VH-VL binders against MAM domain-containing protein 2 (MAMDC2). Designs and how they scored, part 29

Target 1, 162 residues: MAM domain-containing protein 2 (MAMDC2), of Homo sapiens (Human) (q7z304r168to329)
Amino acid sequence: IECDFEENHLCGFVNRWNPNVNWFVGGGSIRNVHSILPQDHTFKSELGHYMYVDSVYVKHFQEVAQLISPLTTAPMAGCLSFYYQIQQGNDNVFSLYTRDVAGLYEEIWKADRPGNAAWNLAEVEFSAPYPMEVIFEVAFNGPKGGYVALDDISFSPVHCQN
Key: E = the ipSAE of ESMFold2; O = the ipSAE of OpenDDE; V2 = 0.75 times the mean of E and O plus 0.25 times the DockQ between their complexes.

## First folded at step 18 (VH-VL; framework fv_trastuzumab)

Design u4 (from q3 with light chain D93E; at its last look DockQ between E and O 0.47; V2 from the best seeds 0.00; counts 0 for: pae E 2.2 > 2)
Fold by ESMFold2, look of step 18:
Structure u4 (fold): chain C 162 residues (1-162), chain A 122 residues (1-122), chain B 107 residues (1-107)
Amino acid sequence: as target 1 above (162 residues)
Amino acid sequence: EVQLVESGGGLVQPGGSLRLSCAASGFTFSDYYIDWVRQAPGKGLEWVAWIYSSEGYTRYADSVKGRFTISADTSKNTAYLQMNSLRAEDTAVYYCARDYYESSGWEYFDYWGQGTLVTVSS
Amino acid sequence: DIQMTQSPSSLSASVGDRVTITCRASQDISSYLNWYQQKPGKAPKLLIYAASSLQSGVPSRFSGSRSGTDFTLTISSLQPEDFATYYCQQSWEEPYTFGQGTKVEIK
């Protein structure tokens, strides 16, 4: 369930498309595309790619954007890590859930307002003794909800260090 | 040609009410946020409220919550600021401004009206 | 709330001078900072957005820059029409807050 979102590839993650709010691919090699923010973490340049949700493209704010991993294929326990940027934390909610095959959701992480506008590291204790999906979820409270960006998802079989 | 014209300012007693209007022209009103920003005499600028006119989403500064109400009539391309329970500290020139909000949350006030003076005194 | 500390509060300058005004944010706001010019009895006018982007119709003698939480407005060669009060404003989060202003006066 590791992904750096490069080469126009989502690593098996799927955006649960709906007409109102979705995750998109950001960044790229288009020369006249501004990438002031968010900046790609993997390449730390305008040419890198990341996933993002931006309130300016949302049609209705009662629904949430969900980026969903493939089901895990073997038992695993350890530390799920990823980099994120979040703007105006008061107007958006960025959360991480697990969902089992029976449809049971569990919130395992929620973003706090970071004091740093750059990419922030999240480290989340993760356990999947049965097949599970990992779900990155964004909700906005209104049209000025800013953005959330996500990059460099990785997993380590040891407990989170920090 | 983008224009914003405020009206409705005047002299009012403490505890009184006043309604300001912001008539907009030269742009698609429903595509933009309209903000009120005030400036006390001889002082700096203070943001008061915004409205997203097509959907009616609003936000207020803490200093005016519960006393001021921002609204809009999209058919008239006009935003309003209803000001109740006025206090001496609400004395200011009130500007309406077009709020350009774009991808990645970039935002700025690119056009301003001339302002309308509200004086709260006995 | 994010406090914007602007300095100096006033300065005196002559036509042709290079003028520098600074603004410091109380927290990281990335480049979400705008600069406005206000002449007496008039509404503010946008000069710079996104810390360094020049608004259409603004003379190229105006420029903006960022170093961490410190932001600078520079007028490379002051003109008679530039005598005004200048405000910085953060657009990172609500409530949007302004510096207290820098008055640029005739020396």
Scores: ipSAE 0.458, ipTM 0.794, lowest interface PAE 2.2, mean pLDDT 85
Fold by OpenDDE, look of step 18:
Structure u4 (fold): chain C 162 residues (1-162), chain A 122 residues (1-122), chain B 107 residues (1-107)
Amino acid sequence: as target 1 above (162 residues)
Amino acid sequence: EVQLVESGGGLVQPGGSLRLSCAASGFTFSDYYIDWVRQAPGKGLEWVAWIYSSEGYTRYADSVKGRFTISADTSKNTAYLQMNSLRAEDTAVYYCARDYYESSGWEYFDYWGQGTLVTVSS
Amino acid sequence: DIQMTQSPSSLSASVGDRVTITCRASQDISSYLNWYQQKPGKAPKLLIYAASSLQSGVPSRFSGSRSGTDFTLTISSLQPEDFATYYCQQSWEEPYTFGQGTKVEIK
């Protein structure tokens, strides 16, 4: 589930199908006049990549974008960390879920407010005793949803220290 | 020409109520956010509230939550600010402004009314 | 809330002078920063948005720049009509907050 999003395969992360709102690859010197996005966290440059979802593509409120990891393949427990950025977060909710093969869906983290335009570090206690996915979810609940960016997911088999 | 015209200001006692109006013209009212921004005498600017009239969304500064209500009548191209439980610190010139929220996320107040003075005093 | 610290609070300058006003955000707000001009008894007027984009109709002598959390409004050659109070405003998140203002006076 670790990923810096610098490879084309995106570490196997995929979107849940949504006709409007999806996670996209940002960075790579791609300029989008409709998306003023940060530099990636990995290289701190315009050449690096990250994942983002932009409210500009929202057509109906309550829409949800989900970025889904591959299933874990071995039992694991420890600290899952990632960097994130939220612009204009009053009308969006950024959360992290787990989902097992039985369909058990559980929220294990939610972003706090207010946000910072600098990359924010999230550290989440994570346990996967059997195969399960992690799901990064952004829900848009109002007209000023801004954007959410995600980068540098890592895992350590020790408890979170922060 | 884009125009915003505030009205309804005046003198009111603490605990009293007042309703301000912002008449808009020269643009499609429902396509924009309308904000209220106030300025105490000789002081700086303070954002108060916004409304997205096309869908009825509103947002408030903590300093006015529970006391002020922003609303709009799209048939009249007019935004309102109902101010209840007024306090001395609410004394200010109240401006309404057109709030442009770009698809890029940029947001700014590109047109302002002339303002209307609200004085809260016993 | 995000604090916008504006400096100086006032300055005296002559026509033709280069004038710089600074605004520092209490946190990273990217380039979500606007500048306004206000003359006595008048409403604020938008000058710059997105830190460096000039609003239509505003003279080219006005410019904006960003360095980290520091933002600068520059008037390359001060004109008589530029004597006014200037405000920065962050649009990164609600509540939207303004700097304390900078009064540009005649020397």
Scores: ipSAE 0.658, ipTM 0.897, lowest interface PAE 1.1, mean pLDDT 93
ESMFold2 (binder alone), look of step 18: mean pLDDT 93; pTM 0.943

Design u5 (from q3 with heavy chain S54Y; at its last look DockQ between E and O 0.56; V2 from the best seeds 0.00; counts 0 for: pae E 2.1 > 2)
Fold by OpenDDE, look of step 18:
Structure u5 (fold): chain C 162 residues (1-162), chain A 122 residues (1-122), chain B 107 residues (1-107)
Amino acid sequence: as target 1 above (162 residues)
Amino acid sequence: EVQLVESGGGLVQPGGSLRLSCAASGFTFSDYYIDWVRQAPGKGLEWVAWIYSYEGYTRYADSVKGRFTISADTSKNTAYLQMNSLRAEDTAVYYCARDYYESSGWEYFDYWGQGTLVTVSS
Amino acid sequence: DIQMTQSPSSLSASVGDRVTITCRASQDISSYLNWYQQKPGKAPKLLIYAASSLQSGVPSRFSGSRSGTDFTLTISSLQPEDFATYYCQQSWDEPYTFGQGTKVEIK
């Protein structure tokens, strides 16, 4: 489940089907005149890549974008870390879920408000004794949903320090 | 030509109420946010509230929350600011502004009305 | 709330001078920063958005730049009509806050 999103395969991460709002690959020197997105965390440059959700694609509020990891293949427990940014956080909710093969969802993390334009470090206790997915979810609950960016997911088999 | 015209300002006693209007023209009213921004005499600018008339969403600065109500009549291309429980510190020129918001992109006030003066004094 | 510290509060300059005004944000706001011009008895006018984008119809002598949390408005050659008060404003998050203003006066 570790990923810096620099490879084309995106470490097997996929979007849950949504006709309107999805996670996209940011960076790669692609600049949009209608969007001010960050530089990636990995390389601190315009060439690096990250994942992002942009509310510009939201057609109806309460829409949800989900980025889903591959199933874990071996038991694991420890600290799951990732970097994130939230712009205009009043109308979006950024959360991390686990989902097992039986479809059981569990929220294991939710972003605090407000945020800033710096990359924020999240550290989450994570346990996968059997195969399960992690799901990065952004829900939009109002018109000014801004963007959420995600980069550099890592795992350490020790408890989180914070 | 985009135009915003404020009205309704005046003198009011503390604890009183006043309703401001912002008549918009020259653009599709419901496609934009309309904001109120105020400026106390000789002071800087303070954001007050915005409304997204298309969906009816509103937001307020903490300084006016619970006392002010922003609303809109899309049929009249007009935004309103109902101000209750007015205080001396609410004395200001009140501007309405067109708020261009491009989601994760730009947000700025590209057009402003001429402003209307609200004076709260005993 | 995000604080915008603008400096200087006032400055005197002559026509043709290069004028620089600065705003510092209390946190990283990326480039979500706008500049406005206000003349006495008039509403503010948008000059720059997204830190460095010139609003349509604004003279090219106006420019904006960013360095971290520091933002700069530059008037390359001050014109008579440029004597006014200038404000920065962050649009990163609500409440949208303004700098204290910089009054540009004639020397």
Scores: ipSAE 0.773, ipTM 0.917, lowest interface PAE 0.8, mean pLDDT 93
Fold by ESMFold2, look of step 18:
Structure u5 (fold): chain C 162 residues (1-162), chain A 122 residues (1-122), chain B 107 residues (1-107)
Amino acid sequence: as target 1 above (162 residues)
Amino acid sequence: EVQLVESGGGLVQPGGSLRLSCAASGFTFSDYYIDWVRQAPGKGLEWVAWIYSYEGYTRYADSVKGRFTISADTSKNTAYLQMNSLRAEDTAVYYCARDYYESSGWEYFDYWGQGTLVTVSS
Amino acid sequence: DIQMTQSPSSLSASVGDRVTITCRASQDISSYLNWYQQKPGKAPKLLIYAASSLQSGVPSRFSGSRSGTDFTLTISSLQPEDFATYYCQQSWDEPYTFGQGTKVEIK
């Protein structure tokens, strides 16, 4: 369930498409009309890629954008980590959920409002004793909700350090 | 030609009320945010409130929250600032401005009215 | 709230001088910083947005730059019409806040 989003690969993650709000690819030499961020975290250059959601492209703010991992195939426990950026955090909510095969969602992380504009590291204790998906979710509270960007998802079998 | 014209300023006693108008022309009113920004005599600029008239979203500075109400009438291309419970510190020139907000949250006030003076004094 | 601190509060310069005005943010705001010019008795006028992008119709003698949380407005060759007060304004987070202003006087 690791992905740096390079070479147009989503590593098995799927965007749950809906007509109102979705995750899109940003960065790199591929100019996406939905992205104006200059650099990604992986390469720290214009050549890198990331995923993002921007409030200016949202039609109805009650709906959420979801980026969904492949189902886990073996028991695992450890630390799920990723880098993120949030602009205007009071106007958006960025959360991480797990979903089991019965469809039950559990929130395992929610972004705090960071005091800086740089990429922030999140480290989340993750346990999948049975098959489950990981879901990155963004909701906006209004039209000036800013953006959320996500990059460099990785997993370690060692417990999180912080 | 983008134009914003404020009106409705004047002298008001503390605790009184006043309504300002911002008549807009030369652009699609529902595509832009309209902000009120004030400037006390001889002082700097302070953001007061914004409205997005397309769906009526609003936001207020803490200093005016609960006392001021921003609204809009899209049929008249006009934004309003209803000011209640006025205090001496509300004395200022009140500007309305077109707020250009774009992807990735880039934002600036690209057109301003000439302002209307509100004086709160006994 | 994000505080914006301008320096100097005022300066005096001759026509043709290079003038710089500094604005410091109390936290990282990326390049979400705008500059405005205000002449006496007039409304503010946008000069620069996104730290360094020149607004349409603004003379090329104006430029903006960023180093971390420090932002600079530069007038490469001061003209008589540049007598004004200059304000920076952050647009990273609400409430939008302005610097206290820098008054530029032409000798």
Scores: ipSAE 0.470, ipTM 0.788, lowest interface PAE 2.1, mean pLDDT 85
ESMFold2 (binder alone), look of step 18: mean pLDDT 93; pTM 0.942

Design u6 (from q3 with heavy chain S104T; at its last look DockQ between E and O 0.69; V2 from the best seeds 0.00; counts 0 for: pae E 3.7 > 2)
Fold by ESMFold2, look of step 18:
Structure u6 (fold): chain C 162 residues (1-162), chain A 122 residues (1-122), chain B 107 residues (1-107)
Amino acid sequence: as target 1 above (162 residues)
Amino acid sequence: EVQLVESGGGLVQPGGSLRLSCAASGFTFSDYYIDWVRQAPGKGLEWVAWIYSSEGYTRYADSVKGRFTISADTSKNTAYLQMNSLRAEDTAVYYCARDYYESTGWEYFDYWGQGTLVTVSS
Amino acid sequence: DIQMTQSPSSLSASVGDRVTITCRASQDISSYLNWYQQKPGKAPKLLIYAASSLQSGVPSRFSGSRSGTDFTLTISSLQPEDFATYYCQQSWDEPYTFGQGTKVEIK
């Protein structure tokens, strides 16, 4: 459930395919000369990697982007943490859900308006008493929704410090 | 080539209304955002609102929300700013600007109109 | 709201001088910073976008740079047509906010 997105398999995280809005790998050595994404959190450079969703590539705004973890393999409880950036935070929604094998879908965190462009730390109380997925979800409320970036997902078996 | 022309400014009493127009030419109107930016006499620039005409999406600065309405008529390549409940602090030159928005949210106002003066006084 | 603070508020310079104007953001905005030039009685004109990218048709004597939350506009050799007021503007989040301006005057 932990990932810095520097491996080519994304630590088992999967973008749920959607013809319209999806998570992509950002960073690395090739970048469009007209655009700049934030440096990744792990390496703090343009050569590091992160996941992102960008509203500019979205044609229809009814759908959401979902990045889905592997199912948990053992009961666990503690603190799920990750770093994120949100541009245009008033024009998008970034949320974290759990989903069990029966399809129960529960929001466990939702981004508040983030303060700045630096990578923000989120700490979320997480409990998986039975197999479940963790889902990072982004929705835009219009074409000028900015972007959301995600890096450095980790888990600690103790309660969150916040 | 790219041109934006504002009109509709004038003298209005507090509480009054005024409608500004921004006539655009030389570009595909539906591909760009149109913004209103104002400048009080002797002061700096303040963003007011934007519209994305192809979808009708809009946003407003808090200082004008509920009082101003931005709209567009794509068949005329024209954006409008309906200003209601005008206050003395709304006195400014109002510019319309083409808002270029691209991947990863890079954004800037690359073309501006000449501005139209709105004066709100008793 | 993100506040943009420019310095100096005004400066005097001679033709040929190197001029530097600074803009500081109240929070990290990455490189989402634009520079505009405004002459008296005229609309603003875009000079620099994305902190350091020169807009088409803008002379190469203009350049922009970033260090953290500090942004700099530089005019390497001031020309008579460069006497104007310069504004920075952040595009990270709404409301889009401008610095208070820096007036560049002839000595």
Scores: ipSAE 0.300, ipTM 0.747, lowest interface PAE 3.7, mean pLDDT 84
Fold by OpenDDE, look of step 18:
Structure u6 (fold): chain C 162 residues (1-162), chain A 122 residues (1-122), chain B 107 residues (1-107)
Amino acid sequence: as target 1 above (162 residues)
Amino acid sequence: EVQLVESGGGLVQPGGSLRLSCAASGFTFSDYYIDWVRQAPGKGLEWVAWIYSSEGYTRYADSVKGRFTISADTSKNTAYLQMNSLRAEDTAVYYCARDYYESTGWEYFDYWGQGTLVTVSS
Amino acid sequence: DIQMTQSPSSLSASVGDRVTITCRASQDISSYLNWYQQKPGKAPKLLIYAASSLQSGVPSRFSGSRSGTDFTLTISSLQPEDFATYYCQQSWDEPYTFGQGTKVEIK
């Protein structure tokens, strides 16, 4: 489930298709048309990549965008970390869920407010004793939803220290 | 020509109420956010509230939550600010402004009314 | 809340001078920063949005720049009509907050 989103395969992460709100690959160009978006966290440049959701495409509120990891293949427990950025977060909710093959859906993290335009580090206790997915979810609940960006997912088989 | 015209300001006692109006013209009212921004005498600017009239969404500064209500009548192209439980610190010129939320994500106040003075004093 | 620290609070300058006003955000706000001009008894007027984009109709002598959390409004050659109070404003998050203002006076 670790990923810096710099490879075309995106480490097997997939966006759940939504008519309006989707996760997209950001970055990769010096002349990015979407200039309000950040530079990636990995390389700190416009050439690097990250994932993002932008509320400018929202047509109906309460819409949800989901980025879904591959299923874990071995039991694992420890600290899942990732970097994120939230702009204008009063009308969006950024959360992390787990979902097993039985469909059990559980929220294990939610972003605090207010946000910072700097990349924020999230550290989440994560346990997957059997195969399960992690799902990065953004829900838009109002007209000024801004954007959410995600980069550099990592895992350590030790408890979170921070 | 885009125009915003505030009215309804005046003198009111602490604990009193006042309703301000912002009459808009020269643009499609429902396509924009309308914000109230106030300025105490000789002081800086303070954002108060916004309304997205097409959907009825509103947002308030903590300093006015529970006391002020922003609303709009799209048939009249007019935004309102109902101010209750007024305090001395609410004394200010109240401006309404067109809040342009670009499709690119940028946001700014590109047009302002002339303002209306609200004085809260015993 | 995000604090915008504007400096100086006032300055004296002559026509033709290069004038620089600074605004520092208490946190990273990317380029979500606007500049306004206000003359006595008048409403604020938008000059710059997105840190460096010149609003339509505003003279090219006005410019904006960003360095981290520091933002600068520059008037390349001060004109008589530029004597006014200037405010920065962040639009990164609510509540939208303004700098304390900078009064540009005649020397």
Scores: ipSAE 0.752, ipTM 0.915, lowest interface PAE 0.9, mean pLDDT 94
ESMFold2 (binder alone), look of step 18: mean pLDDT 93; pTM 0.941

## First folded at step 19 (VH-VL; framework fv_trastuzumab)

Design v1 (from u5 with light chain S91N D93E; at its last look DockQ between E and O 0.55; V2 from the best seeds 0.00; counts 0 for: pae E 2.7 > 2)
Fold by OpenDDE, look of step 19:
Structure v1 (fold): chain C 162 residues (1-162), chain A 122 residues (1-122), chain B 107 residues (1-107)
Amino acid sequence: as target 1 above (162 residues)
Amino acid sequence: EVQLVESGGGLVQPGGSLRLSCAASGFTFSDYYIDWVRQAPGKGLEWVAWIYSYEGYTRYADSVKGRFTISADTSKNTAYLQMNSLRAEDTAVYYCARDYYESSGWEYFDYWGQGTLVTVSS
Amino acid sequence: DIQMTQSPSSLSASVGDRVTITCRASQDISSYLNWYQQKPGKAPKLLIYAASSLQSGVPSRFSGSRSGTDFTLTISSLQPEDFATYYCQQNWEEPYTFGQGTKVEIK
């Protein structure tokens, strides 16, 4: 589930199909004239890549964008870390869920507000005793949802230090 | 031509009420946010509230929450600011502005009315 | 709330001068920063959005730049019609906040 999103395969991360709002690859010197997006965390340059959700595509509020990891293949427990940015629109919710093959869906982290435009480090206790996927979810609850960006997911088999 | 015209300003006593109007023309009203921004005499600018008339969403600065209500009549292309429990510190020129907002938060006020003066004084 | 510290509060300049106004955000707001011009008795006018994008119809002598949390509005060659008060405004988060303003006066 570790990923810096610098490879085309995106470490196997995929969107749950949503006709309106999805996670996209940002960076790579691609500029959206209607958006101000961050530089990636990995290289801190325009050449690096990250994932982002932009509310511009939302048609109905409370729509959700989900970026879903591959299933874990071995038992694991420790600290899942990632970097994120949230544009403070007061109309988005950024959360991390786990989902097992039985469909058990559990929120294990939720972004706090307020924030800034710097990359924020999240450290989340993560346990997957059996195959699970992690789901990065962005929900938009109003018209000014802004963007959420995600980069550099890592895992350490030790408890989080926070 | 895009135009915004405020009206309804005047003199009111503390604790009183006043309703401002912002008549918009020259654009599709429901495609934009309408914001109120105020400026106390000789002071800077303070954002007050916005409304997204297409969906009816509103947002307020903490300084006016519970006292001010922003609304819109799309049939009239008009936004309103109902101001209750007015205080001396609410004295200001009140501008309405067309608020262009892109999804990533890229946002600016590209058109403004000429403002209407609200004076709260005993 | 995000504080926008604008400097200087006022400056005197002559026609033809290069004028620089600075605005510092209390936190990282990326490039979510606009500049407005306001003349006495008039509504503000948008000059720059997204830190460096020139609004349509605004003379090219106006430009905006960003360095971290520092934003700069530059007038390359001040014209008579440019004497006014300038405000920065962050749109990173609500409440949207403005700088205190910079009055550009004729020397």
Scores: ipSAE 0.573, ipTM 0.868, lowest interface PAE 1.3, mean pLDDT 92
Fold by ESMFold2, look of step 19:
Structure v1 (fold): chain C 162 residues (1-162), chain A 122 residues (1-122), chain B 107 residues (1-107)
Amino acid sequence: as target 1 above (162 residues)
Amino acid sequence: EVQLVESGGGLVQPGGSLRLSCAASGFTFSDYYIDWVRQAPGKGLEWVAWIYSYEGYTRYADSVKGRFTISADTSKNTAYLQMNSLRAEDTAVYYCARDYYESSGWEYFDYWGQGTLVTVSS
Amino acid sequence: DIQMTQSPSSLSASVGDRVTITCRASQDISSYLNWYQQKPGKAPKLLIYAASSLQSGVPSRFSGSRSGTDFTLTISSLQPEDFATYYCQQNWEEPYTFGQGTKVEIK
């Protein structure tokens, strides 16, 4: 369930399709304006690829975008970490869920502060004793919900340190 | 030619009410947000509220929430600011501005009206 | 709320001078920073958006730059019409906040 999103690779993550708001690949070359943040104005010039979701295409309040991991194939316990950015954090909610094969959803993390443009490190205690999916979810609370960006998802079998 | 014209300012006692108008022309009114921004005499700028008239969404600064109501009449290309329970600290020149909002949340106030003065004093 | 701190509060300059105004954000706001010019008794006028992008119709002597949370407005050769108060404004998140202003005066 680890991914740095380089080479336009999603590492098995998929969108739960939504007609108006989905996660897209950003960064790198300027080949898909729908999926690219302005490089020199939003990130420093040495940005790699990342996933992002943009509120500009939201048609209805509280639409959600979900990026869903492959199902885990072996028991896992430890620290799930990732880097993220949230613009207009008061107007969106960025959360992390697990879903088991019976369809039980559990929130295991939620971004706790409105946006700072720095890449923020999240470290989340993660346990998958049974097959599970990890779901990154953004819900927009209004028409000016900005964007959320996600990169460098990794897992360590030791508990989160900080 | 993009144009915004405020009106309705005046003198009012504390606790009173006043309604400001922002008449817009030269652009498709429903495509843009309209903001109210105020400036106390000799002071800086303070954002007050915005409206997106296409869908009727509104947002308010905490200092005015519950007392001010922003609205719009798309058929007249006009935004309004209803100001109730006015206080001395609401004394300011009130500007309306066209708010251009685009992808990735880029946003700026590209056209402003001339302003209308609201004075709250006994 | 994000505080925007401008410096200096005022400055005196002569026509032809190079003028630099600084605005510091209380947190990282990326390039979500606009600059406005306001002359006495007039409404603000947008000069720069996205930290460095020049608004249409604004003279090329105006420029904006960013270094981390520090933003700079530069007027390369001050003209008589440039004596005004300048404001920065962040649009990273609500509430949109402005700097306290920098008054550029005739020396």
Scores: ipSAE 0.365, ipTM 0.760, lowest interface PAE 2.7, mean pLDDT 84
ESMFold2 (binder alone), look of step 19: mean pLDDT 92; pTM 0.935

